Miniprotein binders against Probable L-asparaginase (ansA). Designs and how they scored, part 28

Target 1, 322 residues: Probable L-asparaginase (ansA), of Deinococcus radiodurans (q9rrx9)
Amino acid sequence: MPASLPRLALIHTGGTIASRPSPDGRGLTPQTPPALPGLEGVQVSEHQPFNLPSPHVTPAHMQQLAHLIEQLAGGHDAVVVTHGTDTLEETAFFLHLCLPAGLPVVLTGSMRHAEEVSWDGPGNLLDAAQVALCPQTAGRGPLVVFGGDIFDARTVTKVHTSAVDAFGGYPGPIGRIDRTAAGPQVHYFARPEPRPTFRPVTLERRVEILYAYAGWQGEGYAGALERADGLVIAALGTGNLPPELLPLIAATDKPVVLATRTHAGPILPVYGYAGGGATLVEAGAIPASFLNAHKARLLLLVLLNLGASREDIRRVFTQGVF
Key: E = the ipSAE of ESMFold2; O = the ipSAE of OpenDDE; V2 = 0.75 times the mean of E and O plus 0.25 times the DockQ between their complexes.

## First folded at step 14 (miniprotein)

Design B10c (from B9e with T38E V42I V72I; at its last look DockQ between E and O 0.78; V2 from the best seeds 0.00; counts 0 for: pae E 1.8 > 1.5, pTM E .749 < .8)
Fold by OpenDDE base, look of step 14:
Structure B10c (fold): chain B 322 residues (1-322), chain A 80 residues (1-80)
Amino acid sequence: as target 1 above (322 residues)
Amino acid sequence: SKVTITLRVDSPEEARKILWEIIFLAWKYGAEVEFYIENGKITFWIRVNDPEEAERIAEEIKKLAEELGLKIEVEVREKE
């Protein structure tokens, strides 16, 4: 039987890659999605569940996207998602938590819009499609492709506000795509780790993030605890806080996750002064390991909506692979 | 060939009792775990590369279910 053409689902969500100057003169807004350039021998279906600037994307939109991807999975070999760059890493991580690892899903976007001289959208979109359709991509779960680099959804973060190479993180890309006369070349430097797939039915639970700074005395903490079902704190260094936070963390039964505002590295609860990571963990704080604050928030959100206890949450963050 | 272990639990309440233990068990074995909620039932899918390991996981899950007083259906299938 003639080998059936590969089937790609292209899902547009908005972002800079779809943005143009607004007719009202207010600036750039998501409009027409980009066309997939020059991919021959592939059957493409296009979808647009929403058209949003990525700052307007919520966990509910991420869940809607996850459901759409699952619906498309039976009829497609791979999925590409175009997304705004500001929250792309959050959407990618949510999909990483909530989708089966077996389905190739690649997220991409652009840092330039279609009317700029060097629009990065077409290149990123073609790279994403070719990565998604590459046999070696299967089983890796959601990936981010940008500037020819392939990133794991777990570790990727936006590292620059304006450069075309806007994505990075520790330890960096897990693969690369380059184009030769013989065609696209995809190379991976790592294998995926086994992971769970979480499927929360609802996302009604609330998780807020607080950001630590020198001289912080816990401003905003009480209000956040009142409103939220859990908290993430972007703490100093390896998970240290001002001493005023220690009694506040000790006094709550809600999960408080310690992440870091530092660009890279884990939470290490080793410091024993008041507000040091060891004292905070003793007081009941949960170390986020290598997850940054916004990814830790998404994991906590998912776990809370699955009815996880504080102890289950602690166990997932400290012992789990995700 | 990946082997899939399917666990069926009759209620969400029962599933909540065992869900996290199943996830941690799967992690212990380096397995992937998925779950689905359909028609008031929860189905767990555990994917392993070794059929012998799949049987061991299945037996551990059965034992865990018995200890928790839960009735579950466990099926080991080869993924085509």
Scores: ipSAE 0.467, ipTM 0.819, lowest interface PAE 1.5, mean pLDDT 90
Fold by ESMFold2, look of step 14:
Structure B10c (fold): chain B 322 residues (1-322), chain A 80 residues (1-80)
Amino acid sequence: as target 1 above (322 residues)
Amino acid sequence: SKVTITLRVDSPEEARKILWEIIFLAWKYGAEVEFYIENGKITFWIRVNDPEEAERIAEEIKKLAEELGLKIEVEVREKE
């Protein structure tokens, strides 16, 4: 006997996938959401809570999006979100932290716009929809689909400014979608991982990011610490800093999380010289594990808004409880 | 299996401590955990496939609540 048709919610938020050259010649602007290429046998509802280039997206927008997805969950089998690529990975990670894993949510975008000959919008959008509706996707939490690769929200990052193949991350995609004569084929290389769902009521806490460089003596640290409830430092290599930072980190009870400015790899606090990662952790710094600085900022923001102590925050980051 | 836990908490310190202890306990068992906080009550939903682990989680949480002097309601449901 026939079952009811799958129900897909499409949520458009803007980005290059919704953009065209402006009539005034000033460049690309978000204008109209992309059309979904034909999906037979699927009921589609469309939503547009905002229409922004991704540099304009804030954590408040991400929380608004999370609330909309929860409202739609009872009436839909899957959700696809179109999003600009510059902050897509941050929205994906925020949704990972704040939505239960049960409802498939797939984010995508494009590197090219609709007037380009080889624009990638339709393929990415169709791939995202078909991944979101695949039964094996349930329980994995929010995913990013781009160029046929399926990425975990915790690790995905934009690794090139302009290439169509702009998304990667460490350790890499967790699955793939390919088209065959028999239809789409979805394959996952990893099993779903259980994790907590965090539900902050507000996002009033402030987390700032500082960027380490050769010869940095802590310029900007005092002001950032004064304004913020916690800091993330994009540190050197495996989590090392110039020696001037060690006493500064030792002097605060506020959480200071060490991520790396390196393109990939975990924080490994093993160096014992002044400012070496081992000395920073001894002084109270929290290693970010494999999260990059802007994802570590989002996790710290969520934990602070849930009233986590510095020790609770340390355990979440170091034990990977996300 | 699903463990539903309801706690009444009268201070922010107690709320914070029990919240994170239950989150970390669920993580220890590889369980999914959701929670909701409203007006001095915290409700947890902890999902694990093994019914024996669900009972073990429930027992550990009851022991924790007794040590903290908290009023607790625990329900273990084998299916959703």
Scores: ipSAE 0.586, ipTM 0.844, lowest interface PAE 1.8, mean pLDDT 89
ESMFold2 (binder alone), look of step 14: mean pLDDT 75; pTM 0.697

Design N1 (at its last look DockQ between E and O 0.58; V2 from the best seeds 0.00; counts 0 for: pae E 2.8 > 1.5, pTM E .604 < .8, other shape alone 12.914 > 2.5, unsure alone 68.624 < 70, SAP 79.88 > 70)
Fold by OpenDDE base, look of step 14:
Structure N1 (fold): chain B 322 residues (1-322), chain A 99 residues (1-99)
Amino acid sequence: as target 1 above (322 residues)
Amino acid sequence: DPEEARRLLEYIEWLKERLGVVIITLRVDSPEEARKILWEIIFLAWKYGAEVEFYIRNGKVTFWIVVNDPEEAERIAEEIKKLAEELGLKVEVEVREKE
């Protein structure tokens, strides 16, 4: 029997890759999704659950996307998602938390729109499709492909606002796709870590992020704590805060996760001065490990919506069960 | 939500088709009892690199744990039974190999 053609689901969500000048002159807006270039011998189905600039994407949209991917999973070999770059790492991480590792899912986008010189959209989209369909991609969970680099959803972050190579993070890409006369070549530098799959039914719980800075005395903390079911603080360095935050963190039973505003590295609760990471953890704060604040927020949001206790949340973050 | 239930069932069928060699099915008599063991099952599955899903129907909760190694599946099943006994929970555990 002729080998059945590989089946790819292409899901468009908007972003710069779909953006053009608006007819009303207000600037660039998501419009027509990009065509998948140069992919032969593949059956492609196209989907567009929404068409949003990525700053308009919410966890509810991420959940809708996860559900769509699950619906498509039985009928496809791989999934590609086009997305705006500003929140792409958040969507990728949410999908990492909520989808099985065995399903090939690749997120991509562009830093240039279709009317710009050197539009990066077609190249990224083709790379994403070829990575997604590569047999070695299976079991790695949701990935981000950008500029030929393949990134882990846990570690990828947008590192530049305007450069074509806008994605990076520590430790960097876990793979690469390159093109030769012989065709595309996919190479991986790492294997996936074991992870659970979380499947929250609802996302009703609220998590807010606070950002630490020199001279911060806890402004905004009380209001955030009142409104939210949990907090993430983008702390200084390895998870340090001004001394005023120590009694505030000690006084709450709500989960307070310590992330870092530093672009790379873990939370390390080693400092023992007031507001130092060790004192904050002793006071009940939860270290976010290597997760940045917005990814830590998504994890906390998922866990809270699953009914996790503060102790379960602590255990997930501290043991790296994600 | 019937639609959510449908999506979950389709997802489980996808898991059966594409993932793992063995599926462990755990049934718990009540959602309340299931909440007591849910996180322990997640942590246990994570330890073995297994995936877990669960579904509530007619007051019963069913967990599906997908495992790539039959020997590991048996270990997981025994650990679940032990955990259930320690917690005083009534659980039904079934281990099925993927054909």
Scores: ipSAE 0.657, ipTM 0.854, lowest interface PAE 0.8, mean pLDDT 91
Fold by ESMFold2, look of step 14:
Structure N1 (fold): chain B 322 residues (1-322), chain A 99 residues (1-99)
Amino acid sequence: as target 1 above (322 residues)
Amino acid sequence: DPEEARRLLEYIEWLKERLGVVIITLRVDSPEEARKILWEIIFLAWKYGAEVEFYIRNGKVTFWIVVNDPEEAERIAEEIKKLAEELGLKVEVEVREKE
């Protein structure tokens, strides 16, 4: 059978790229999805499972999106998702954990809306579609494309509240799309990496995040532990906490994952003072590797919903099996 | 949900057409057997740089491990058989190459 035209599924979920000033003057609200600029020779289908500002997106919405993508896979060569930027990186990471790497899935959004003179929606959307259809994209799992940069879902994060160039992460983008007179050029700086695909049936388990600060004495820890099946702490520096947390962490068998409140870098448990990262790990805390707190929360949530033991969870995080 | 199960199986077959050089299919007869071996299979696949997916249906867990090298597929299959023996489990191990 001869190959058909490439088939692209375009899935809209809301965000600034779909937003305009509301008629009642209360600010921007998601209204209509953006139009994909002309992309000849490609068969496009459009879908809208929900239309939300990204702060309203939940892991249940992310799972709904993953299921839709799986439904569309048999009929499509690639998927593009438009999404609000505040939680885009969380949806991208959830999809990374829960979808196999074979189908290209590219997420994007915009920092400006359609009525702004320099709005970035059309460029980001066209870049995302062209990256998604690029042969070298296959096997890399879900990606974020923003401002011409191509980001790995594990590391990408929003690093500025308002700049058009709002996305970054450690160690940085894994590729780039640029435009020439001959058309778009996609270049990757890294090879695809094999990984497991996790398929939780439900998302009933609960994971809460606590944030460390100078002078924190563990306020909120007991209540969070009571409500949750596991905790993530956004710790100081390389994974250090005030000394009061050490006995609290030692006292529970529930998983407690240490991420950092620092913008970039992995957990490195090297300090031996009370509350230093070495002492916390010895007491049973699990280093989050290079994941920030909200991505560590998503991984822990997925593992708990798969019935992982504390030791299984520790191995996934510490060996980087994601 | 039979519609979700059919959709998932169709997606897996589609994926094998695009990725697969060698596909290893593992079947375990019960959830108890699956729990004994599940995470060790995931970590074994990681050791070989292989992709792994697993599915639960009617008390059985099926694993799909994708590798690019038939020699690695045979080594993985042998390690899984040894692991199953050590755990007292009955498993079905099938090694397939992309046709």
Scores: ipSAE 0.418, ipTM 0.737, lowest interface PAE 2.8, mean pLDDT 86
ESMFold2 (binder alone), look of step 14: mean pLDDT 69; pTM 0.567

Design N2 (at its last look DockQ between E and O 0.84; V2 from the best seeds 0.00; counts 0 for: pae E 4.0 > 1.5, pTM E .685 < .8, other shape alone 7.748 > 2.5, SAP 74.733 > 70)
Fold by OpenDDE base, look of step 14:
Structure N2 (fold): chain B 322 residues (1-322), chain A 100 residues (1-100)
Amino acid sequence: as target 1 above (322 residues)
Amino acid sequence: DPEEARRLLEYIEWLRERLEKGEKVIITLRVDSPEEARKILWEIIFLAYKYGAEVEFYIRNGKVVFWILVNDPEEAERIAEEIKKLAEELGLKVEVEVRE
């Protein structure tokens, strides 16, 4: 029997890749999803669970997307998701937490819209499809493909607001796709790390982020702590805060995760001055490892909804079990 | 939700087929209730991570099933023994199967 054609599920969610000038003159809005450039020998099914600018995407939408991907998994070999770039790294990371590593899922988007001189959407979409269908992609979990670079969902971040090479992060891409006359070439520079799959049923728990700055005295902390089930603080450097935050963190039984506002590197609780990372961890703060604040928020959200204890949350973050 | 349960089952079957192709040893842990499963869940996650194994879990017919995916068969036997010991310490009745 002829080998069955590879089956790709293409899921459109909106974003710049689907955006055009609005008929009402208000600016760019998501409209018609992009067409997949000609990919021979592949069966493609198209889905559009929603059409949103990525700033409107919520964890509930991410969960809806995860459930759709799980539904499509039995009938497809790979999944591509088109998404707006502003929150693409958050959606990718949520899917990393909630989907098994064995399912090829590739997220992509564009920094240009279809009516611009150089639309990057078709190239990114073709790259994403070819990466997703590549046998070496299996077992790596959700990936982001942009500008020919393949990124890990844990480490990828949007690094530029307007450049076509808008995605990066530390340590950088884990692979590359290039096109030759002989066809696409996919190369990986790293192997996936083992991880659990978290499957929260609900996302009812609330996690808020606070952002540290020079001269911050804890403004907004009390209100956030009252409303939320947990907090993430985008701290200074390796997880340092002004001294005023030390007694505030010591006084709560709610999980407070220390992330960094610095673009790259882990939380390292080494400083012993008041508000230094070592004093904050001693006071009960949880270091976020290498996760930025918005990814740490998603992990904390998932763990809280699974009924994790404060100690379980601490162990997950400190041991890097994600 | 019956529909959510169906989706999960289809996904599990898909995952099984993929895992069987991937030359991984699968440890199956069955727990009789969600309440009992919650007692062992985090310990299984941390145990699997210690050995570089992946963990999947699902609920079917009121039972919770854990899949621990291990690359090394010898390591799989060690993990299975530790799971049994852990379950005994927690006073849980569990079924542990190792499949190549």
Scores: ipSAE 0.604, ipTM 0.821, lowest interface PAE 1.1, mean pLDDT 90
Fold by ESMFold2, look of step 14:
Parts: structure tokens; C-alpha cells; sequence
Structure N2 (fold): chain B 322 residues (1-322), chain A 100 residues (1-100)
């Protein structure tokens, strides 16, 4: 017999790509998953573990999704996930941390819904499927495909609230899918990199995010620290905080991870004034590397649920072991 | 947990099929319990990262099994020896096997 057809699992979770105006006139709600435009020679199975607007998605939903993908691996060559765009990048990063790199998983969504004249759902969905089935995609871990760009889960972020080309991040996409007369062409600009797969059993630990601002004197810090097993602070610039935070960070054994409130860039602990990044790291703060605050929160959450010590957490973040 | 065990078995079988396509060497590390595995888990992760190797693990019959996927057989032997030394330093009873 001839070679078996590729097997694609299509997992729908909701979002604008599944949304239509509600019958009661109160706005858009997720209703029906999108149809995959013609994709010949591929066996497609469809699944819908939940149907949510992405602001309703939680890390528990992300773990349920990871478990479903693992269940489907034995019968499929690739996975596509449709997802609302507001938290898509968090789900992508969670899956990056908790699924093996070898299984192609591509996430996408849409900025427009099916009743709009130029809705982007079908194109994004077809692109995602074709990228997921491309042989070069294996080994890269979960990816986000949007508007023809292919993004790494560690760096992708939504950079515009409403534009059709809403996804970006630093340094930018790692590849592209384009259409030609000969069919789709997928190009990658970097080779895959090995990484560990983290397998937390539960997600019971708590990580809170605090946001630094001019004049912050530590309001909210004590309460957040008491409720949480670890904190992320979206710090100023390269990882600096007002001076009042320095003794607070020095006083705790709980992990406090410094991300930046700036759009992009690593934590660079070079400033020696009170609250400067060098003083914070010296006091025990953990630089988030290049992760933004909400991705740093997901990594810290996963590590805490694996029982990582503060030193293990520091090593993962600072050595980039993710 | 039967459903967790089933998910992991499906995944492990998928991984085995991919690896039998011949590109990687598998180091198998077996540890007697999850508690003992926790003592070495992060060092295994960091060691694998140092060598650019992938790490997977799962629990079966109360034991923890690590698979360390290595591109170069000579590196695999070196990694296996470092794991044995590390386990000795931590006082752990482990089994280490290298297989292509």
C-alpha cells in the first residue's frame, strides 16, 4: 500500500476565530469553531476541549490542553490549536515549557470574526496547518502562526489591540509561510534548539505580578508576597526599582523574579544605586532573562510546582534553560 | 493515576517511534523513587543543557525514568559517566544505560 496520509489534530478552544455576534445583541461570543479551508491529502480530526474567549483561559486550561495533545500524539503527525488572541502567547509559552519539542504544535487565531468582510480566520488556520505539517517544523516546539509569520513561543507577543497584523515581539518572527503557484513555502531563519520538557503534576502554587512605576514605595508588595509562593515584578528599564523595594527583596527567601515593564530586552543588572538592578540581584532577585512579566510568571509557576529551589529557579532563568 | 499513566505511555511510544528513525542516542537513567529523583532532577536538566541534549522523564511503578536524547554517541558516553559520578556524590542508587 502507498504511504499513509499525514494526520492532523485540530483543537479548537474559542476566541474571535470561533465568534459571532450574539443573538441578544450584546457583542461577540464564541460559538462555532472555524472551518478549515480545503487541505487535500491530510486526515483531520477535530477536538474542542473548551470554547472560551481567551481572557477566560487559565493555566489549568493550558495544562488540560497539554494533556490532550499528549493523548493525541500517538495517532497524529501534527497539532493545530485555535485560540483567542489576548492570552494566546501565554498558552503558547506554557505548551513550549510542558510539551516535547519534537511534536509539531502550531497555535493561531484571528483578529476578525466570520461576519466581517475580510476576516482572517481561514487564512491563519490554513497557514497554521501547513506550517504544522511542514517537515522542518518538527523539533521547534510550539509555534504561533499569524498573518503568514511564524513566531517562537518564547518571544511572540500581541503588539496591537485591533490591527490584523497584531502579533510581533523581539527579535521578531523566526520564519514565514508564503503562497506560490507551486503551493505553500515555509522558510525558517534559525535552527531548532534543544530544551527540557517540564512536567508539573499540579498547578496549585501561586505567582503574582507587581508593576513598578515612578514613586512606587512598595504598595501591595507585602500582601502579594504573603499570598504567593513567588513574585514577578515588571521592573523599570533594565531591571531597576525604587529604593524602598531593596530591603523588601532582601528580606524574603521566596523567589522574586525581575522582568521589565519595557517592551523588550533582557534584564541587565548594571546599576549600583539603591534599587538599581545590581543591588537587587545582589539581594537575591532573579533576572527574568528576556521573558516579559507574564511569561516569566508562567515559567516560575511551572518551576515552583516541580519543587524547584530558589537556586534551581535562578539557574533556569539566568542560563536560559527553557 | 491511570489517566496520567496512559497519557505518558502514549507519548513515550510516540517518542520511541521518532527516535527509531536513527538520529539520536538515548541515555536511560532509572531512579528508585520520585523523592530520590527530585534530588538529581535539576542537575540532570542543567547537564543536558550543557551538552545541548533534550531531557524527558516519566514515572512508572513508583520509579522515575529519565531519557536524555543526545546527537553524538561520544557525548552520550561522557554524559552517562557524569551522571554516574553525580549520583554517587548524591548517594543515589541509579541505573544508567546508553542505547542507540
Amino acid sequence: as target 1 above (322 residues)
Amino acid sequence: DPEEARRLLEYIEWLRERLEKGEKVIITLRVDSPEEARKILWEIIFLAYKYGAEVEFYIRNGKVVFWILVNDPEEAERIAEEIKKLAEELGLKVEVEVRE
Scores: ipSAE 0.357, ipTM 0.733, lowest interface PAE 4.0, mean pLDDT 87
ESMFold2 (binder alone), look of step 14: mean pLDDT 70; pTM 0.586

Design N3 (at its last look DockQ between E and O 0.80; V2 from the best seeds 0.00; counts 0 for: pae E 4.5 > 1.5, pTM E .626 < .8, other shape alone 2.95 > 2.5, SAP 77.257 > 70)
Fold by OpenDDE base, look of step 14:
Structure N3 (fold): chain B 322 residues (1-322), chain A 99 residues (1-99)
Amino acid sequence: as target 1 above (322 residues)
Amino acid sequence: DPEEARRLREYIEWLLERLGDEKVVIVLRVDSPEEARKILWEIIFLAWKYGAEVEFYIRNGKVTFWIVVNDPEEAERIAEEIKKLAEELGLKVEVEVRE
């Protein structure tokens, strides 16, 4: 029997990769999704659950996308998602939390639109498709492919607002795709780690982020704590805050997760001055490990919607069970 | 939604078929969602301790967990720990190890 052609689901969500100048002159808007270039011998199905600029993407849209991917999984060998770059790392991380590792899912986008010189969309899209269909990609969970680099959804972050190499993070890419005359070459530098798959039914719980700065005295904290079911604080360095935050964190039974505004490295509760990470953790704050604030928010959101206790949440974050 | 639960089950079963050629799967069934909530996090942390993956879904008031393990000997250890944990919690569970 002729070997069945590989089956790729291509899911378009909008973003710069689909954007063009608006006919009304207001600027760039998502319009026609990009065509998948130069992929032969593959059966492609195309889907467009929504067409949004990535700043308009919500956790509810991410959940809708996860459900669509699950529906398509039985009929496809791999999935590619095109997405706007601004929140791509959040969507990728949500899918990492909510989808099993066995299905290849690759997210990509572009920093240039189709009418710009040196449009990066076609190259990224082809790379993403070829990575997704590569046998060595199976079992790695959702990945981000950009500029030929393959990133882990846990660690990837947007590092530049305008450069074509807009994605990075610590420790960096876990793989690379390059092209030769013989065809594409995919190489991985790491193996996936085991993880649970979280499947919240609803996303009703509310998590807000606060951003720490020099001279912050807790402005906005009380209002956020009143409205939200949990908080994330993008703290200073290894998880330090001004001294005014210590009594505020000590006074709540709601989960308060300490992340860092620093671009790389973990939360380390070592400082013992008022507002130092050690005092905050003693007061009940939860260290976010290596997760940045917006990824820590998504994890906390998922855990709260699964009915996790504050202690369960603490264990998940501190042991890295994600 | 019963249809969503069906689709999720079919998806997990499909996933397990793709992963199963080289892995042992522990299937844990709990007849009460409330009881399952009591054991859920302990199962997640137990699987994590052994470097195992955990999948779960709820259907018709029953919860099924799939713990995917690389080593058959570890699978047996995990299964025994689950049984012990269930006994300690006063829960009735069914544990099956599939190779």
Scores: ipSAE 0.690, ipTM 0.871, lowest interface PAE 0.8, mean pLDDT 91
Fold by ESMFold2, look of step 14:
Structure N3 (fold): chain B 322 residues (1-322), chain A 99 residues (1-99)
Amino acid sequence: as target 1 above (322 residues)
Amino acid sequence: DPEEARRLREYIEWLLERLGDEKVVIVLRVDSPEEARKILWEIIFLAWKYGAEVEFYIRNGKVTFWIVVNDPEEAERIAEEIKKLAEELGLKVEVEVRE
């Protein structure tokens, strides 16, 4: 049984990790993918399906990436994806929904670019590769590795605009990678629950997000509902809205998912005043569980493109089938 | 799409080899995509109940579901539940358990 070298697919998509100041002086632009620091005994293939700042990444790009990963899986033991940090968590969650849990897929990026003192690209990239190749990583689904922390795609989010340790989320990382005299050591604190893989053929459905605020009267709701196949509302606190939204939610059969604008915690539909979460759920709103608004949007988008009924969608969100 | 069906089969077979010897696959075949849609979400929720993964593909107008189960003892129970569910829905299906 001859041993073969581990095979790593390194997929670059852009972001600050690939960026340098542009020649025309207009700021940072993605240019050259980063080099993987010395990783001995690993066969690396490199791929670049697109080279974008993460605000330019769309769900269509995420699906393109998922298809590429599926194509590469037959020839590789692990996949690392470099990605800009502003939408990294969305790509990670999309891959979580659409790829089986057994394939090691690790996403990372950087907060600093290659021309900055102490840029974080090489460390994050090396950590991601070593986590992806760790045997214990298989079966955990796509992961985000940043600053030595290992995050579950369901819960990871960017929590700071500029700090090098910009990623967090609730409840926090599920593991850690550290360097020792014996080499890198990967430790996991948790194992994600099993979940289905969703395989939409198209992403033609439309899901829009509305953001609640003090004094909101429902501005934009009617137009968004008309354009969209479903809505997500980033609601107040545990899932509360101004009273004007209650009859609007009651009047539609389209799915309306309640996430929270609060950075952590689930929707808890316990308030009974008009627009309180209990009244909204009674009117047909779907609690987003622990998902933030933009992850709830991706899940709803995938479910709609699979032809899920409103009741199927409610079951997925409320039972945590993701 | 024959090309899509081939890619998915190859991917699933590769994945099963990577997941190791303790996995069992239940193969469910349904005569058409229309009939498959009637049972799809119930298969998804059943698989979730048992911690199983679900994949599907279309070949020659028929739909095949691959349900990957962690526990061989549970695989027989899941297969029987699928057969009962299909009968309840009036669907003609083939169910096979593969090691």
Scores: ipSAE 0.252, ipTM 0.652, lowest interface PAE 4.5, mean pLDDT 86
ESMFold2 (binder alone), look of step 14: mean pLDDT 73; pTM 0.611

